# Ledger of designs, part 40: VHH binders against q9lxz3

Target 1, 367 residues: q9lxz3
Amino acid sequence: MVTRRRSKKKKKTKRKKQSSKEKEKYQTFINLPCDLLQLVISRLPLKDNIRASAVCKTWHEACVSLRVIHTSPWLIYFSKTDDSYELYDPSMQKNCNLHFPELSGFRVCYSKDGWLLMYNPNSYQLLFFNPFTRDCVPMPTLWMAYDQRMAFSCAPTSTSCLLFTVTSVTWNYITIKTYFANAKEWKTSVFKNRLQRNFNTFEQIVFSNGVFYCLTNTGCLALFDPSLNYWNVLPGRPPKRPGSNGCFMTEHQGEIFLIYMYRHMNPTVLKLDLTSFEWAERKTLGGLTIYASALSSESRAEQQKQSGIWNCLCLSVFHGFKRTCIYYKVDEESEVCFKWKKQNPYENIWIMPPLNLIDLPLFDHRI
Below, E stands for the ipSAE of ESMFold2; O stands for the ipSAE of OpenDDE; V2 stands for 0.75 times the mean of E and O plus 0.25 times the DockQ between their complexes.

## First folded at step 21 (VHH)

Design a5 (framework vhh_7uia_1; at its last look DockQ between E and O 0.05; V2 from the best seeds 0.00; counts 0 for: pae E 16.8 > 2, placed apart)
Fold by ESMFold2, look of step 21:
Structure a5 (fold): chain B 367 residues (1-367), chain A 122 residues (1-122)
Amino acid sequence: as target 1 above (367 residues)
Amino acid sequence: QLQLVETGGGLVKPGGSLRLSCVVSGFTFSSYAMAWVRQAPGKELEWVSGITSSGGETDYEDSVKGRFTISTDNAKNTLYLQMSSLKPEDTAVYYCARESGTDYIEWVFDYWGQGTQVTVSS
């Protein structure tokens, strides 16, 4: 009894001392000046940022406000041999493999706002998929040709989400189909074909400021304004050096950028002048970082001036036998930040993770 | 020391021919893909032609296809560009370049020669 009382007193004292030290540690951090708190939080990896956000209201607000600053896009790859997909965070060089058999037979058509538009060419099924929440939003079926591109304006959770595709290009006509949320069916519009003689396919589509910009493989830029049901071909052509073997197009805050890749030279970046519709080569990105893949692009302005990745192109491209992602400095020598699987790079797609990644169903231990 | 030396440039009339040579030293020539790149007055660098390290695959910029031929002689550590049916638009400084040979950047050349001037004029 005396031995139990002595052991209980020692154990109780040890636990009380540990609890008091832990409380004092948290109390000290709670009272930090805002500048110091922001500095500490800015150095946390995402998982620690999320855990720190549960400390108190002050920490929660600071962690959330800084969370997006450090979040970089991830790459997603869908396996061709099983029902899995892989998410890869290049900033932490970590991946996770997830199983989702409902996507068997689907391919990615477009990526934007953390959502993928998926198409099964055997069943003509079309759906939105969020790989982080694992939500699926089915869409009305539509037959698509092999080389047909489709895009959407924003997340399917928005009432303003609009799907767009060019379904047919003949010598005389272009047929466009759109689908607006809550509609019963696809809307069809037919326009005169005003594209250049050598047009074969649309290579890139982006949505910006209420319109879809469509680039052909021959460099013609067309636009579709769904609010006016208006189609037109713009007069300017992007300057393209010989030897280009691919391109990417992206939008940032209303500005349109086009990236041409070359087999043996650095990529070039062009910006569209929205007044003249002429393209101008950019010798620098001015602090902008562009993450581009064949079916998507992401961009962010300068977030961390002292250190970090900024002012470069981050491309998901085939590079030799062992690389699928490359960072390029437009105004300097090329810089390589990470390595990725040697699978087909055009099937590796940039996607932005949500701010609260750890608490999402994707990371739920029950699934 | 690693070195790339271009020779064979000069003045030629339209329709004429030239053969450019690039002698390399300081690295195993057969281990790297090689390219010819040119810069016309007031213009940016343009890739002209490339050849794999094995010499088995070649590629050409569209405007020179059928007129230019890239080749190698591994015994002499020499890269060639045979230029035929030359046009005034081909006037440029031509550089011999080695691909970086890294596992992840094929579009970066890590070593360049000094260049050789090709001038096509009437």
Scores: ipSAE 0.000, ipTM 0.125, lowest interface PAE 16.8, mean pLDDT 72
Fold by OpenDDE, look of step 21:
Structure a5 (fold): chain B 367 residues (1-367), chain A 122 residues (1-122)
Amino acid sequence: as target 1 above (367 residues)
Amino acid sequence: QLQLVETGGGLVKPGGSLRLSCVVSGFTFSSYAMAWVRQAPGKELEWVSGITSSGGETDYEDSVKGRFTISTDNAKNTLYLQMSSLKPEDTAVYYCARESGTDYIEWVFDYWGQGTQVTVSS
């Protein structure tokens, strides 16, 4: 009877030693420096990030912290050849292909709050589209010129959503159309044209604190207050602007910024003085990251990210004849270039992803 | 006064050739990148071709590659677009445009001509 007890004790001790060695092997990965862990996790697809988050508390925290990175705008490319869309996350340098046959024939007009304003030039249809949820909100039809800019104030899910566009600029008059949420029709307003008559086209539109700011290619700034049905051309001009140059205009917490770049010079950042309506040059972005595109621009005040996408200007840019996505570190006078597909400025736009990308049907969450 | 004047448009049969010219005045021609842009009736504006200020680099949209050639004569302050093997889909108003001076912003032009009509029809 005594001999059987000895054999059972030896098997228990061998199992305990193997379990302790396996525990020690797992402990070695737990002791990775946080930066290294984040670097590793940053390379994981979302699915694997979720899996990794189940490993331990430290990994969970690291994984979640990287998921918050999705607060940064993504670049979306619209193919003209098919109903395919390409999403690019600059922070992770990852691409995702999507198909939206429901957007066949549509072009992108504007982006804000995670929504795209889409226009079909053949049917004159306008709709809001959320590429993450595939939600669609149709708008009243409108004829638009190709170069006509349109903007909206906030997500169409809000009752306060306003659409704005300048439909006509004649010698004497400017015609504005606005659409208010739940309205039956476009509201048309006509104002005297007070713009300088030399090559004025509206290129940038930004909504801020109830007002649409419209910038011409010549640097003229106008504002429209929908609540007052008021239009005014402001006297201020961007400094160092030799003429009609492209630029990006963005809004952040009531502040209006203008970004433009010339050959052989660093990007210039201007901030609008809302009292004098003059532009003042800023030597720093002040912690802002600006995601600029021809159609719309986003700005975020984010914490420093390992990817270096912080306090910088992010552009899908035409450099010579190369089209790339680049980041300009304005404060450091440096740039980082990423390969991007050749595209025209109206085939891409920055879009804000939702905070909970994990919950999106775009990603297979099946572990 | 700065001015761009396009010429050379017209009616041509499919497979034919045309040479567009754009004479510029009021600025130093060689200091700017230039482009041809076209707009067909009811269609969006389309970039066709571009040339750098030095004339050293050229680019074309895919639909015109191998058929169109952009060039400059600095002495004449003239931009050219040689079009060959023309197709009906090339029918459009062709505009000469001056790049705004930025290296980073695509499709930014500060001055345009009045355009010249190109019609390709059998």
Scores: ipSAE 0.005, ipTM 0.284, lowest interface PAE 9.9, mean pLDDT 79
ESMFold2 (binder alone), look of step 21: mean pLDDT 80; pTM 0.809

Design a6 (framework vhh_7z1x_3; at its last look DockQ between E and O 0.16; V2 from the best seeds 0.00; counts 0 for: pae E 13.9 > 2, placed apart)
Fold by OpenDDE, look of step 21:
Structure a6 (fold): chain B 367 residues (1-367), chain A 122 residues (1-122)
Amino acid sequence: as target 1 above (367 residues)
Amino acid sequence: QVQLVETGGGLVQPGGSLRLSCTASGFTFSSYAMNWVRQAPGKGLEWLSGISTSGGDTDYEDSVKGRFTISRDNAKNTLYLQMNSLQPDDTAVYFCARDSGTSYIEYLFDYWGQGTQVTVSS
């Protein structure tokens, strides 16, 4: 009777020792410095990030923090011929194909705060579209020219949302249309044309501190204050260099930047002096990353170098009639070309994804 | 003074062809990329085609790709647009435009011609 009791005790002690050694092996991963843990987790696909978040509290926090940090803009490719949209995350180098039959016949005009401004040239319909939630906010109809640019101030979910466009530039007059949230119709304002007597088209529009800044193809900068119904052409011009094949304007925390991409030259960054309205060259981005396309520009101050896309220009550019996307490090004067799809500058746009990407129907968690 | 003068426009039947010319003066033609742009009645400007300084590189809007051909003769300071398989939707004023050296939407233009009318009608 005594011999059977000894064998059961030895099996229990061996199982307890194995479980403690396995627990000790797993404890070694818990002791990773937070930065290394984040680095490892940053390389995980979302599915694995979610799995990793279930490991322990520290991993959970790290995983969630990285999910929030992917606030880098995504690039949307959209076709003129079909209702297909491709989302590209440059940080993860991942593509997602989306179909929006509801946007049939629509073109993308502008992007801000995670929303697309969409226009149908056949029906003259204008709407806001959130590609992440598929929410639509219709606007009053408007006829738009092929090359007419439009911008809005903030998400349409805000009562402060304002749309802006220049509908006509004649020899004598400029016509501006604005739409305020909850308005019944477009407001039309006509101003005297003070632009140079050359063909001027507005190509870049940014909103900053209550004012729309409009850049012409000739380098003239104008501003419109909707609160004052005031229009003015600013005296300053960016330096023109022959062979430029790209010009992007962006706003960051009240500062306005202009990016010139010249043929066979490195991009140049200019900052607007809001006092003198002169452009000054910047040799550094100061930690700022700028995502610029023909239709939209986003800026972000990122603290973490997660994707290597930090303190750089992400540009959709037209190089010698070749359409390419480039990453340019301003401080290092280095260019990195990624295998981007050859795309017409008007067939892509930067968009800010929502912070909670996990909750997006785009990511079928069922996989 | 920079001048661009378009010629070759006119009335043509659907399926027909036209060749537009743009004569440049007042600048070094060979130093600038050139473009064709059109404006249809009641519509905005539409970029159609661009050509590099040497003529070695060309680009086209999808709407005219395969039908239109851009070329240039730097010795003659002349830009050309061969238009084939013309359609009623091609009815527009066609402009020659000089590349300003700065571009975002494919090409920025600093000088334009007066334009030449192209009408495609049965």
Scores: ipSAE 0.009, ipTM 0.278, lowest interface PAE 8.5, mean pLDDT 80
Fold by ESMFold2, look of step 21:
Structure a6 (fold): chain B 367 residues (1-367), chain A 122 residues (1-122)
Amino acid sequence: as target 1 above (367 residues)
Amino acid sequence: QVQLVETGGGLVQPGGSLRLSCTASGFTFSSYAMNWVRQAPGKGLEWLSGISTSGGDTDYEDSVKGRFTISRDNAKNTLYLQMNSLQPDDTAVYFCARDSGTSYIEYLFDYWGQGTQVTVSS
């Protein structure tokens, strides 16, 4: 419960700031009921919401509460032709064009906890980047093949952050590299190759319950447990319809989902049974919203139907020549499609904004 | 070994028509979206059209929309481009390209044919 210590903290140093007109405006505006204030704030673009949060404590709490309740992942597009970048919030249908010169020459590898893992294939530089704060955490260099994927377990601000990649696959062996936060160098581990002979690449990597799950382009699922330094291929193959042009894999509260994409058919949603390691088709998400991209994905449990995007798949699809963001409601077998205005947005990834967006330098630049 | 072989190029008069073919081998053709790309003399690569794995969805660069038609026959492992109302500025080397299926812009097309020359002149 908030105590009434206002009389003990009253200051007289603000005499300069308070004319009768300013005091009267301040009292009127500050005293709006919370419900009315939230209605006003809900009409603001994100930039104005952030600026409004600086008005007073009541406005700050209302603005932050509205963001938290209705916060959804955003898409980031990375232009190849210059250093321009686009942040797009499909739930609000808002976009913001930004410049990140510090990322020139980098491509995105993975996203989790509001952080991007970025790689420069020309210099072999690897770094974490937070597009909302512009914080940058460089990592030791690593050479990666053009089709090699990399993932991390949690934000680089955590002492338990672990990077993982599969560097080579031979007939007999799989070689992986890991990097634990603050380590001097990459750790290399070699395991027996138990994949099918026709394995080509790992296309999806997800961290869940302390292990990395790795899906191959042929549908084999493997896991790596870093605490045990253990690698193995899991039984079973996910069923899929012919004509899939890609897939996505995501995690929510320890559960693993696989989404097969089709250009002209409904997506197929599968859930991994962590006891049997068999895949089962899902005809409902049970209130779960999944945001999936080619490289990584996020999930969010919706609390109310008024939150806009609810109980659906939010897919950043890639058709080789079209770029779309599709909201697909599994229960209704219906979709809403948004086309980006840019002709060739080839790099995009979902990322969750941080809960506390006030005083972000990203949104203070140029009205 | 992945292989794409274009055929059907040649010399045509302005306003004429030409049909290009691209025969695929060494991979499961029906599992990949396919594209046509051209390079005019002294110019960079220009994406023209793309087609889904099943052939049910197509798209075109605005300059060729309505004149060019992409299609595929998955039983014959062959990609086609029907080009109508050809003009001198359509003169180029035409390539078929396999879609990599990735969002990385540097790796959009992972395999290319050798190209076939199309020349539109009187």
Scores: ipSAE 0.000, ipTM 0.201, lowest interface PAE 13.9, mean pLDDT 72
ESMFold2 (binder alone), look of step 21: mean pLDDT 86; pTM 0.869

## First folded at step 22 (VHH; framework vhh_7z1x_3)

Design a10 (at its last look DockQ between E and O 0.01; V2 from the best seeds 0.00; counts 0 for: pae E 15.2 > 2, placed apart)
Fold by ESMFold2, look of step 22:
Structure a10 (fold): chain B 367 residues (1-367), chain A 122 residues (1-122)
Amino acid sequence: as target 1 above (367 residues)
Amino acid sequence: QVQLVETGGGLVQPGGSLRLSCTASGFTFSSYAMSWVRQAPGKGLEWLSGIYSSGGETDYADSVKGRFTISRDNAKNTLYLQMNSLQPDDTAVYFCARETGSDWLEYSFDYWGQGTQVTVSS
C-alpha cells in the first residue's frame, strides 16, 4: 500500500466632505459590536481576513482569533514538470500556485506541524520545507534505498525535533537511523527483525507520546522508543476488512486511529486502545475531524458543527477516480465536497498553515 | 437475506435505449458501492459501470463510456442504468452487483441479482 501512495471642493470641499464621510464610515465599521464583527470576519476568505486584520487593533485581534479557531489543513501538490507547487484551502475552495526552484529533484517523505520532509534520491540531500513561509532547514545527507520510510516528531524549529528513518530491513535485522536537529551526524541502531517473514514495507508511521508507531503492510504494528533505544512489535492487530484497498494512520492527543479505504464504499475507522493494544471500530469521531493522505495525517477537535467539515474524514483519495479529496461522515452517508482542477488523484498532501497568517511572505506579495 | 432484483430488460432495436433498475433489500443500500456487470452469450463477465455509495462518483468501462449512465436513489434502495445508442454487441444478461472492496485494483462483488436480458436486434 505504501508503494501505491508513494507514487506508485468645490473640489476642495468635495474632497474634504468625502474624506469626512469616509472617516465616519470607517469609525462606524471599527466600532461594530464584537459579535457582528466576528460574523463579518468569519465569512471572509483567508486573503481578505489578512487584509481586514490590518485595519485596526480591534479588527486585528478579531481576525487572528478567528484564524486560530477556524483554520483547517490545506492541500499541497508539487508539480513534477516545472518546480512549482500549489497550495489549496478546501474550506474556501481557493488555490495559489507558487514556484520554488530549490526543490527541483526533491520528493516529499513526510508531513507534520506545517513542515514537509523533502529528499533528493540523486544527491542524498535532505531538508525540511515550510510551504507557507518558504523556510528551509537543511539536514545532513542520508543514503537510502528506494524505500523512503521517514518521519519526524515535531517542527524542525524545535530543539526536540527527532527525525526517524528505517534505512535497511534484512531477514534478521532492522537498521534505524535517528537525528536530532542539532546533532553532528546520524545515530545508527540495529535491532533483530521481529516482523512476520511476509513483511514487505511500512505503510504508515506516526509519532505519539514520545514513540514512533510503524504499521506494516501485513497489519503488524511496531514501535520505536527513542528515549529507551527500544524496538518491538506489538501483539494486537486490527480486524481484517475483506477487500480493503489501503489504509491511513493518524494521531490526535495521544490517540491512534487507523482508516481502512475501499474503492467504492465508506471507510472504516479503528481506534487503538493504548492499554490493551486492541483495535475497536468507531461509529463516530466524537466531533473530531481527520485529514488523511498518503504521507501525512492531521486532526482537529471541533466544538460546533460546521457545514461539511465536522465529525468527518477528509481523504486525499487516489486510484480509479479523478478527485483529490472528499469528506466522509463515518456515521452517515459520505459526500463529495471539494473541487480540485488537477487530475492527479494522489500526491496531494495535507498540511497545517501557521496560526499567524499576517506574517506569511506568501501573501504579502499579493496585497 | 440480501436480495438484488433487476428489471427493465427487453428487446430493442439498434440505436435504441433502455433503462435498467435494480431494487435492493436485506442490507443498508446507502453504505455500499454498486456496479452493473454484463455477460454476453459465450463470453465472460464484463464490468460496465460503478457508483459510489453517496452517488457522487461514477466510473465507466471504455466500451460504454458516453452511452451508459449509472445512477442511484438511496431513499428508494434502487440502482439504475440508462443505456443509450444500443448496438447488437450490447446483447447480454445485465447484473446488478454489490461491491465488497478489493485488496487489488479490480472490482470484487459479494452479491448479485438474477440478471435481466437485454437483446438488441433488428
Scores: ipSAE 0.000, ipTM 0.179, lowest interface PAE 15.2, mean pLDDT 71
Fold by OpenDDE, look of step 22:
Structure a10 (fold): chain B 367 residues (1-367), chain A 122 residues (1-122)
Amino acid sequence: as target 1 above (367 residues)
Amino acid sequence: QVQLVETGGGLVQPGGSLRLSCTASGFTFSSYAMSWVRQAPGKGLEWLSGIYSSGGETDYADSVKGRFTISRDNAKNTLYLQMNSLQPDDTAVYFCARETGSDWLEYSFDYWGQGTQVTVSS
């Protein structure tokens, strides 16, 4: 009895290739050319940019890349009466109020790389403060006169961060103090004073290529090289017209600029020749925008000429009851603007915002 | 507005002493070097003494060295000139002056007081 094993022919059910056509219809914005995507994203507020960055990797990259574009310096206003701070973004013309009770009694000394140098004249406490993250880096106490200037070389998160100040100036001697990141104490150096007798105070300090440049109110330029522990007073004087009501010194890519403000004239721009140490007048900022404040100034090369911010000096101004900024064109075609007035040096300062504004706990995501 | 007001002048006998004061207002006094200058009748201005902003270092003209002492109290915004061993030749109007930080001149002043009269006479 030969039991014929019936070979069950497995009917290969032809899975109907459902037509690829329906997948075409949802041409989701995911497949937008990168340029178009960037264009769209560039128009999004930060909140929406953040949301958009969660869509996909491509969108994320595009969103992050565009977040970097809005890296104009922000203006911080310091209240005289309370522990309130006002952040102003000139690009967006937006204000944000912040409260930093931890900075009660502190005044600003300097700003660079998104950090504030803060000093308490009553307690002699000195610290770095990041207003965006609220991070604090304390330093050893320092006795400092109210009108003394300080500067630092880079963000305190860097081991190369160096803080610089002149703590004493007498007719005979200058005392310099420096603080390296994570140092236990201040380094003190004393040099013979070679400044003119009409010396009053240092007004501007910038760091460039390992050297602190210090400008006095009399136009004397001195340099301090920390690596060499070397102090020198340079012979050159910047040409200054009568009637100047302020000056700003800034560094950009190794170049040092000095701007003199006038009541009835356009600002004058000087560039330091680092070979001769002479100041040469320039008719333009060379494509730079300088965000100037009394204690420190930021500079940017603007990529987009269309923004109108090309060759500009940006300054804090009060317009009525509103704190804002004004742009001075610094070129041959510039008109005299009389809107700017000298302010208290400690009332405002420019600060670089972080590249990733997402990390700003400060902006109520409700906007 | 920057103001300098001199006081302490008067009549003194030869060999006598006077202390002049200059009260400053309208600026950060501690940030500026200050000087005393005098003008005798029929003579030009004569620089006498200077004191640096820190108050620690002083300079004197040879004519008054050893006799005059300049000092300052930054907390009081006041400049002083102690004048000892006064002589008839010291008769002059004495001025307090703020050294300028805006020009390139070695001994320049941007603000002056109205002056105080010092008369040394028997």
Scores: ipSAE 0.006, ipTM 0.278, lowest interface PAE 11.0, mean pLDDT 83
ESMFold2 (binder alone), look of step 22: mean pLDDT 87; pTM 0.882

